# Miniprotein binders against p73408, part 7

Target 1, 371 residues: p73408
Amino acid sequence: MRQILIAPDSFKGTLSAGEVCQIALDVLAPEFDCVAHPLADGGEGTLEAIANNLDGQWQTVRVQGPLPDQTVDACYLWLPQEETAVIEMARASGLPLVPVGEHNPEIATSYGTGELITHAARRGAKQIQLAIGGSATNDAGLGLLMALGWQFLDSQGQSVGWGGQALGKVAEIIPPVLNAFPQVTVLCDVTNPFYGANGAAQVYAPQKGADPAMVQRLDQGLRHFARVVREFDGFEINFPRAGAAGGMGGGVAWALETKIESGFTAIAKLTQLEQAMAGCDLVITGEGCFDHQSPQGKVVGGVLELAKKINKPAIIVAGQCQLSQTVLPNVLKIFSLVGPDMPLEKALQHPQTALKKRLVQVKQYLIQSQN
Key: E = the ipSAE of ESMFold2; O = the ipSAE of OpenDDE; V2 = 0.75 times the mean of E and O plus 0.25 times the DockQ between their complexes.

## First folded at step 4 (miniprotein)

Design j3
Fold by ESMFold2-Fast, scan of step 4:
Structure j3 (fold): chain B 371 residues (1-371), chain A 82 residues (1-82)
Amino acid sequence: as target 1 above (371 residues)
Amino acid sequence: SDEVEKLAEEIKLLAYAIKWIAEILEERGDKDAADKLKELAERIRDLAEKFEETGNPEYLKQAEKLVFEVIKLILEVKKKLS
């Protein structure tokens, strides 16, 4: 019997990767030996996808929220066999936690994310996967570092406090006596530098509540902090990816010597995707949509590249895809949820029904290819 | 008190960091330094737990002394690498 790996991304706004896997199992498992391997790109749904793959344990911690007078109950994922914690900063320091009208990156702090790292370290984590999408902050990870014992002082010798407004006040850096924590890998898919026209503040601060004057102050704060870091130990913080999460990419790379990886690459390694794929005859992958300018979304593209590397055929099931099947490596066929028998509005209102219909067609295609 | 709990938690994090350094040194072949750091880390963690439970500053003072022994060992390792 054909062995099939079902390795999809979520269909954002409609179905989780786990739900996609379950529907595929329900349709295909009677005729094929199927293995579910839900995936993510480091954004929404990442912890859920990993938990389903590796029998993760949810840890709930009461931490500092993004606003100074806010506390939140934030969950992270503990993987005891891997001795790894997976943390989404957005659960402690994210934009969705801020009430509409109160978004302000000059005061929003990443301190709570640092408290999650601290809790994971005490739990026994040897490695931390830190997904930094969805941040409310433009503080260069200053709050996170303060939670880990770093001190940042102003010209009067007092703590600079929290928020992006603190960056421009830093005159002295005092590291903790032992800056030895679990290895942190940051999951980041943006290439923005720390400051400048394409930097953290100018590109991302507006969506976090910054007006043009605030954007200018935040960018100047990042430039000031970069200078102070350079004077402290010679580190050049203005590199591609350093601008991620309001400069946190740069801040933690500097202070914690983190690795920065694409979300898909980190998740694929953690879940041993290549090994799972090698054990199967065929891969079925998919996502809600991938762009005609790029034939590959982050998860779908990564799965197809791995399939090509180890010579495995692939089938794509996508929400709305109009790319030619013949231009993609090792792809046998692309199935779109939206088609002549399924209008876009109907597919969005009944995503489970739409997906099941296409998976029945995948099943028929596979049965015909056996004979 | 909240202050006692916070300080105890920070000391436990420090103990974990020391244990992590020990594992790196073991991988690099310095078994002696690694074993000493692991022992100190466990003792520091135990003292932090006792401090958290009792609030008695004597346990905090004992933990601080062990932290200085850790610093001494790490500085000795750093000198060997130079």
Scores: ipSAE 0.000, ipTM 0.131, lowest interface PAE 23.0, mean pLDDT 85

Design j4 (at its last look DockQ between E and O 0.84; V2 from the best seeds 0.00; counts 0 for: pae E 1.8 > 1.5, SAP 79.211 > 70)
Fold by OpenDDE base, look of step 5:
Structure j4 (fold): chain B 371 residues (1-371), chain A 82 residues (1-82)
Amino acid sequence: as target 1 above (371 residues)
Amino acid sequence: SDEVEELARAIKYLAKLIKFIARILEERGDKDAADKLKELAERIRDLAEKFEETGNPEYLKQARELVWEVLELIREVLKELS
C-alpha cells in the first residue's frame, strides 16, 4: 500500500474536512503518497469542502435575506470546468442570518436563494447543486420560485407575499413562460413528507421560532398549498423528502421537475470520489462521532460502502467511536481521537493535536502491515 | 445521460404550461378544449418520464406528435376568438 486517499467528513465543531486532510498529509508523507479528498454531506462546510477539492471560484452576490427588510452578501461556488454552481441556501435564507428574537417562519423568505440561482444561471451554469440545510424558512420554496418568475396569487388576484403565511393564501399559480434555468439538484438527507405529524412544520418549524399555534398554521398552509399544486397539474407534493427546508424540497422538485439527491452522493459524483478511490490502495475516512447510525447515510458510511463496492481497504479515524466492531469487512481498523491517553475534554480543546497523535498511530500501523 | 434528463425535464415543464393554458381556456368557458389539452399534457408527461427512464428517442417522437396536436388545438381556439 503506497497510495492513500484521505476522504474525511468534517469533525463537527472542531476541524474542517480540509484541515483533517492537511494534518493527515503532514503526518503520512513522505512515507505514503497521499491524495486529499475532503467531503461533505450537503450541510455546513459543503462549499468549503468542494472548494478545497475542485478549482472553484467564489461568487459574492447581494441578495434578499431571510427577513423582508434584510439584505445579505451571500457566497456560492462556481465551478467553471463543470459549468456547475454549488449553492447553500443557508447563505441567503439561513437560520444564522436571522437576529436573535426575530425568528419567524411565517415571515422568513427563501427569495434570496432564488436570486443566487438566477445569478448562477446568468453566469452560464448548466447545473446547480442546491444544499438546503440550515433554513430559516417554512415557505415551501415560494420565495425562491418567485425569484425565478413564478407567481402565486390569492383569491383577489394579488401576490400572496412572502413566508409561510403566504402558503394558505395561494389560490392561483402562474408559471414563467420561459424556464431557461439550469438543472437544479436539491441536496437533502431528510425523509420528512411535506405536511403532517412528520412534515416540515411539525418537525422543523419549532427550531425556527414557531410556537405550537404557528406550527399548526404552517402545517395547514402546507396542506393548502399541496392541494392547490395538485389542482394545478396533478402533482402530489406530499412525498418523502418534500418536507426538507420547510417544504422547499417539495416546492423545488415540483416547480423545476428535479429530483432530490443525498448530499454525499451528489458531492461524491461532483468530486469524482470513485475515480480517486480507484487510483488508491487504501482510503482513510472519518468524522467527529462514529456511531451506529454512521454506516447508514453519512459521509463515512458512503465512503465505506463505495470502498466495499470497489474492493478497497479502509481505515476510520473518528473523534469518538461508539462502535467496537464495524459491520464492514473491508475496514482494517478504527482509530478514535478519544482514548485512555486522550480524554474527551483534551481532544475537544486540542483537536489538531489529538488527530495528529492518532495519525501517527495510523502511520505506524500501516508500516507494520507492510512488513 | 445528462442530456436525456435535461430534455425530459423540459418536456415535463412543457406539460405544465399546457395545463396552465388549459386552465385559462376552462375559465373562458371552453371546457372541451381545456379537457383535451389536459389529456394531451398528461400523455406528454408520461412520455417524458418513459424517455427519462429508457433514453429511447421513440418517446420523443411520440411527444412531438402530441405537441403538434396541442398547437393545432390552440390555433383552432384562437381562430374562434378572433
Scores: ipSAE 0.426, ipTM 0.789, lowest interface PAE 1.2, mean pLDDT 91
Fold by ESMFold2, look of step 5:
Structure j4 (fold): chain B 371 residues (1-371), chain A 82 residues (1-82)
Amino acid sequence: as target 1 above (371 residues)
Amino acid sequence: SDEVEELARAIKYLAKLIKFIARILEERGDKDAADKLKELAERIRDLAEKFEETGNPEYLKQARELVWEVLELIREVLKELS
């Protein structure tokens, strides 16, 4: 047993997934041949994790920001060998781009994200992985779709304009005749429907700046838009996950006939995690989880599930893990950075040292298990 | 599998365009042609979904046959509008 896959999440707030991999590579050599496979779950850091696994070219594009009079320089990752672009919606249409006090999902637009998709398509992308977390918008993707050539007209035949305020005005939908768009996969882990008590507006619009009256207007706009979509082609847009990113999940799925997948699943497929794991004798995965109350993260859980599926043993290295080896039969051992020899506060202040210390112990464990 | 998903998506989008054309014809009073296009679009979409689910090329072949029927109907409608 000499080949080990190092497939961690970032230790958020302390170490990137790439840094975790590098420390593991340095500690476990030369006794073990390690393959770095840093991961993410579709949230912040996703582009960086993919860039560490695949040859990619960062593309920076000046696009429409979330506010109508705002432009931003947004980047995405172009993967020419895979003919794939990875786009984080938040870099063009995200809440962090909006100054405090100017948050307003009735006016915020997703148009810039559509411009990134258009740019990637002209670059030659056949596939787009679209991460939609952190949006400023509640426009159901209308802005994005307009950038792709869709027209949404009011009862007077005029454009409904941008933002959540536009949803209730839609009377007619005109799709683009030329469908030269790449295959889009939406990366989403929330399950909220399009509208209603658990819908996009009710649950998420407040954090985007909506007061209660605005929440009600946004929810009613989403309901109206759902009705217009139903009349257009019979599509039932109010399904689980459709409410993600202010209705973006539903709008893109409907308009572009695309699928919504979990972030980990999509990243694991794109980076060929299963193939990499099949070529190794053991997998080491991990995450920060220093707060003692964190459940197992989506990356660690996904890696362990895959390892079990293809009969690979696993070791977990985490800041503080609440899991038991008894509950996880394919896990050989769990190493926590925090312990009697490394108090929590010290581990947080010196995470590289704490991780290295535990990886030395992993190395010792693995050497002894070879007898 | 990836090729299957891409083809299925393209066919489903085509069905969406056919329904859009049907709505235009209905608004202009050509209800018989509109109703037939709507029916064909629904069948094309159903076949695309079955193709996506199974990968069975027979569904793609059947969808293609229905697309030819759509083209014939559109040709007839356009000739009448001349």
Scores: ipSAE 0.573, ipTM 0.865, lowest interface PAE 1.7, mean pLDDT 89
Fold by ESMFold2-Fast, scan of step 4:
Structure j4 (fold): chain B 371 residues (1-371), chain A 82 residues (1-82)
Amino acid sequence: as target 1 above (371 residues)
Amino acid sequence: SDEVEELARAIKYLAKLIKFIARILEERGDKDAADKLKELAERIRDLAEKFEETGNPEYLKQARELVWEVLELIREVLKELS
């Protein structure tokens, strides 16, 4: 009996990776021995995907929200066997937490994300996976760092306070001396530098509520902070990926001497994806972006590259996929949810039905391929 | 390994703290001590990076010897202040 690894991403806005796995299990078992291995890229659905792969314990902490007078109940995932915490910054410092009309990256703070890190450290975390998608902030992680004991002072020796507006005021940096923090790995799939035309403020601050004048002020703040960091210890903060989450990628990498990794790579290592795939005959992967503007996701690409490395065949189930099998030699077949028998509108309205229909075709393909 | 990465990170952070101490000494007028601490911090960071790349514990031994030099320099500065 064929052993099949079901290793999909979420179908963004419609189905979680866990839901995709469950539908696949319902269709493909009992004819095949299936193992569910839901994945994520460090964005939407990351905590849920990891919790489904590993015995995770949800931790809820009352922390500072993105707005100065806001408190939120934020959850993170604790993995006791791995001594690892997985934190999505958006749950404490994200855009969805800000009421319509109150988006303002000059005042939005990442302090609450730092409080989650502190709580995880006290819980016993040796490692933290920090997913930084969906931020409301443009503060270069200063709020997060202040929660960890860093001090940023203005020319009068007073705290610069919170928000992107604080960056331009920094004159003195005092690092915490008695830091016993876990290793923090930042999960990031954007390549933007810290400042400039392709930097954090110019590219991402508008979606966080910034008008053009505010974008200019925020970018100048990031440039000023970069100069202060260079004077402090010689670090060049304006590198690719440093602009992620309003400069948090750069700020955290600098301050905590941490690395920035792709979300898929970190999650694949944490969940032992290569070992799971090696134990199977075939991998089924997928993702579901239903519009023509959606690019190929990092999860499908990563799964296919790993499958090729260990010589495993793959099947792709995707919302819409234009890739040729000649570009992907280890791919047996690509199944698109949208097609002549399933219009885009119908697939968007009934995603569970559309996916089940394609998985039935995958099942028939696999049964026929045995002959 | 994760242990190698974590220990290398800790040593790099220590080098950052040594540079911070050098800045304090420089602001107090102890430029010679500050320059020596900055040189030691850079050498400690280089050893941490080599350890991270190779996993070779000999780089840790060399870093430890430089940390001892940092501590002795700080001790001498403190004696002059007391």
Scores: ipSAE 0.628, ipTM 0.875, lowest interface PAE 1.5, mean pLDDT 88
ESMFold2 (binder alone), look of step 5: mean pLDDT 86; pTM 0.861
ESMFold2, look of step 6: ipSAE 0.521; ipTM 0.842
ESMFold2 (binder alone), look of step 6: mean pLDDT 87; pTM 0.864
OpenDDE base, look of step 6: ipSAE 0.308; ipTM 0.738

Design j5
Fold by ESMFold2-Fast, scan of step 4:
Structure j5 (fold): chain B 371 residues (1-371), chain A 82 residues (1-82)
Amino acid sequence: as target 1 above (371 residues)
Amino acid sequence: SDEVEWLALAIKILADKIKEIAEILEERGDKDAADKLKELAERIRDLAEKFEETGNPEYLEQAFKLVYEVEKLIDEVKKKLS
């Protein structure tokens, strides 16, 4: 064994996937020939992970921000060999762009995300990967669609305008003149439906600044828009994943006939992870999450499933132990950042130091196991 | 705090998974390993509950020390399966 694939997720809130790879490279070389393959699940760090894998070209565009009187410089990733653009909606229409105290999903618009799609199409993109995490919006992608030439009119024949408040006003839908659009694939990690108790407004609007009365108005708006879409062309917009990004998952699936994929699946295909893994003797993967709803995260789980499929051994470096991974036949060992020598508090405050210490132990384990 | 509640929940989920592994081992005839894992799972869960009540991270530290004892037992089980 001489070649190791370093294929981690980000350690959420502490280290990017690229930073995890760099620390691993620093520790494991020169004893091992290491290949960095940073990954993501379609959320934070997605553009950086892909750029590090595929030598992508950053494009900066001045677009509409989430608030009506806001303009932002938003970047997306252009992959010329793949004729693909990778867009994170949060960079144009995201919650971090809104000042504290000004979050309001009734007025926040996804228009700027549509401007990024338009720019990428004009650049020559044949495919667009659209990551929709971190939205400030509850507008069902209405702003995005308006930027692409769709018109939504009220009962007076006037534009409904922007924001989640516009959804309840839609009386007429006018699609754009037939122009060629790139194929859009939405990267989505949630399963919420368009409306209802588990829908976009009820579950996510509070974090975007909605009080309970506003949540009810937004949910009613989504229900109204779903009825109008059904009357327009028979499409049922209330499906699992349609609630993602304030209903954008549903809106773009309807209007742009998008594919919806898990972020990991889309990124693994785009970066040719299976081919990279086949060329190595061992995979090291990891994540830093302490919030467990299942025994493994999407990136680590996907890497382990793929490694098992092609009969590659794996080592996991994680913030905490996951026993389901320990009993898998191809998992050699799990290294937890938290341990007797590294209390939780210190690991959270000094994640780079904690990770380096565990990678030194990984290196010693591998050296001793070469016999 | 919300953070204390989520961390406590994560550790309780881990304890439940250890208990599931113990039940599988008991069905397969390894009652000694199963009994030890069940005891460790209960102790880990108790520590998570104390952390939830007090917010004292020393209870998390104690819980993770017990998780290492679980890993040691699982390594022994893996050797038996090979």
Scores: ipSAE 0.000, ipTM 0.137, lowest interface PAE 21.7, mean pLDDT 84

Design k1
Fold by ESMFold2-Fast, scan of step 4:
Structure k1 (fold): chain B 371 residues (1-371), chain A 82 residues (1-82)
Amino acid sequence: as target 1 above (371 residues)
Amino acid sequence: SDEVEKLAEEIKELADKIKEIAEILEERGDKDAADKLKELAERIEDLALKFYDWGNPFYLKQAEKLVNEVQKLIDEVKKKLS
């Protein structure tokens, strides 16, 4: 009996990675020995994918929300055997937490994300995986750092306060004395620098509620903060990826000496994906969008690269795909949910049914290929 | 990028060579110089890892400063041997 690793991403907007795995198990497990290994790229579904692979404990903490007068119940995942906490900043400081019409990156704070980090550290975390997608903020992680004991003072010796508006006021930096702090790894796939035409404010502040005048003020604030950091300890904060999450990428790299990894790489290491794949004869991976006119997702791409590295064949199940299997290394076949027997509208209305139908075809293909 | 990865690997290889020099000095009885070179090599290796992770030229500049410190220490050892 063939051993099959089922290692998909979520089908965004329709099915979680765990749901994809369950449907695949229901179709394939009677004829094949299947192992479910749901994955994510550091965005939506990351905590759920990790919890499905590892024994985890959900922690709910009442923290500062993105707006000054807002508190939120934010959860993170504690992995006791790994001594690791997995935190999504969007659950404490994310754009979805801001009511429609109240988006404002000049006042939005990352303080609540820092409170989650503090809670995880006090729980005994030796490592923290910090996913920074979906932020409401343009504060360079200033709020997060304040929650960790950092002080940022203005020219009058008073706290600069919260939000992107605070960055332009910083005149003095006072770091905390930290004896032992967990190692933080930032999960991030954007490449934007801290400031400038392709920087945090110019590219991302408009989606967070900034008009053009506010974008200019926020970019000036980031430039000012970069100068103050350079004067403080010589750190050059304006580098590719520093602009992630309103400059948080730069802020935490500077202050916490964090590592940065792609979300897929961090999750694959944490869940021991390579070891799981090595124990199987074949891997099945997939995502909700795999079009020849669009790049493949980070999860599918990463799984395929790893499969090639350890010489394992792969099958792809995707929402839509026009690519020939001959252009992808180690790929035996690609199955698209959308096809002549399953039009796009029907697949979107009945995604579970569409996926099950394609997995039955995968099963038939595998049975035929071994006879 | 491939360039960042290659440069980070070259800096790590340099740190490994400095550790080898430290081991030679320790075997010759110069424990103080050996310990200082080991400390500098570990710091250079850490900077290579940070450069690999972030691609920030700041880590290259810091590594260069430490390499210059290694060169000064080796020059001092050479003077004592001559």
Scores: ipSAE 0.000, ipTM 0.313, lowest interface PAE 13.3, mean pLDDT 87

Design k2
Fold by ESMFold2-Fast, scan of step 4:
Structure k2 (fold): chain B 371 residues (1-371), chain A 82 residues (1-82)
Amino acid sequence: as target 1 above (371 residues)
Amino acid sequence: SDEVEKLAEEIKELADKIKEIAEILEERGDKDAADKLKELAERIRDLAELFEWYGNPLYLDFAEKLVNEVQKLIDEVKKKLS
């Protein structure tokens, strides 16, 4: 019997990766030996995908929210066998936690994300996977670092306080002693530098509530902080990816010697995707929209590259597909949910039905190919 | 340092006392106030542990803010009871 690995991304806005796996199992498992391996790219659905692959324990901690007078209940995933915590910063310091009309990256703090890291470290984490998408902040991770015991003082010897406005006030840095601190890996798919025209403030601060004048103040704060860091220990913080999450990518790389990986790469390693795929005869992967120009780091692209590396055939099930099969030598066939028999609007209204219909066609294709 | 450890222990003892007050209020039928005090006590304890681990005075500043919230809640309960 053919052994099939079902390794999809979510169909964004319609079905979670876990739901996609369940529908595929329901259709294919009677005829084939199927293994579900739901995936994500470090964004929406990441903790849920990891929890489905590994027996994770949800931890809920009351922490500082993104606004100074706000507390939130934030959850993270503890993986006891892996001695790893998976933390999504948006659950403590994210845009969704800020009420409409109150978005302000000059005051928003990442302190709560640091409290989650501290909680995970205290319970015994040796590794922390930190997903930094969806941030409300432009504070270069200063709040996070202050929660870990770092002190940032102004010219009067007082704490600079919180928010992107604090960056321009930093005159002195006092690091803590972090005995047996876990290794942090940041999950990041953007390449933006710390400051400048393509930097954190100029590109991302507007979506966090900044007007043009505030963007300029925030960018100047990041430039000032970069100068202070260089004077402190010679570190050059203005590198590609350092601008992620309002400069947090740079701040934690400097302060905690973090690794920075694509979300897919980190998740694939953590869930042992290559080992799972090697144990199967073929892989079925998919996502809501697929084309040949999909950037590196996307789930389907990563799965296909890995399948090619270990010489496994693949089938793609996509919501919408603009790709020719001829371009992908290890892809046996591509099935699109949207087609002459299934208009886009109908597929969006009934995504479970549309997916099931295409998986029945996948099943028939696989049965015919065995004979 | 010994001073950091001693101060952290005093704050943890304070958190435990606040939790005891919450249990008394729950027994007397004020479940809403009891639940809020239990939550504040737990967070004060967490801040004491962070202060013990890192020695950063920022954790004391936050613990003080939460203690002030506890005081306000107790004052509100006293007004209802009297």
Scores: ipSAE 0.000, ipTM 0.170, lowest interface PAE 20.9, mean pLDDT 85

Design k3
Fold by ESMFold2-Fast, scan of step 4:
Structure k3 (fold): chain B 371 residues (1-371), chain A 82 residues (1-82)
Amino acid sequence: as target 1 above (371 residues)
Amino acid sequence: SDEVEKLAEEIKELADKIKEIALILWYFGDDLAADKLKELAERIRDLAEKFEETGNPEYLKQAEKLVNEVQKLIDEVKEYLS
């Protein structure tokens, strides 16, 4: 019996990676020995994909939300065998938590994300995977660090408070003593620096509610904070990736000496994807890309790179694909949900049906390809 | 002339192939190389269209320089090609 690894991304907006795996199992498992290995790129669906791969325990914590008077019940994933917590900052400090019309990165705080980290550390985490997509904040991780015991004081010796507006007020930094603190790895795919024309405020603050005047104030705050950090310990916070999540990438790299990895790389390591693939004869991967220039191909690309490295054949199931399988190494065939028998409209309306139809064709292809 | 039309079409076909290689690199996560190849492919196609319209060989010389730039970039990321 041929052994098949089913290692897809989600089909964004239509099917979760777990749902894709279940449909593939339903079609293929009667004829093939199938292993489900749902994946993610560090964004939407990350906690669910990891929970499906590992024996994860959901932890719900009441924490500070992105707005000062807001409390949120935020969950993170605890992996006891791995002694690892997987935290998505958007669940405590994310843009979707802010009501329409109340988005304001000058007051939005990352404090709640720091409370999740503290809870995970007390739980016994030795490693923390921190996904920083979807933030409501432009506070350089100040709130997060304050939840960990860092103090940021103004020129009068008082706390600077929360939000991006606090950055320009920092005059003194007092670090905590952290014994046996977990190693934090930040999952980040953007390259933006801390401040400037391509920095956190200029590029991302508008989507978080900032008008042009506010963007200018936020950028000045980031520049001021960078100077204070340099004076404090000589650290240069304005590096590529430091601008992620309103400067949190820079703030936590400085304060917590974090590792920064691509989302796919971190998830692949955590779920032991290469090891799972080595145990199989073939990998089936895919994504719901209906636009051949979409940047959401990182999971499929990563899977194919691993398959090439360990010489495993691959099949791709994609929403829509403009590439020929003849130009992709180790790819046997590409199956597109959209085709002559399945127009884009119908595939979007009935994604489960479209995927099942293509997986039946995958099954027929595999059966016909045996001697 | 027929020769101008034929050569312009060959250059457009080459631009399409370069764009396909850019998509491969994008799927393997090399976004910077993918974006550069896509930009070069679009510029090569534009030059082919201008050559087709005017018959001016200077557009061929400019396209050749861009094709050489594509080749250098492909040599750097050769591991992603089959």
Scores: ipSAE 0.000, ipTM 0.169, lowest interface PAE 18.1, mean pLDDT 85

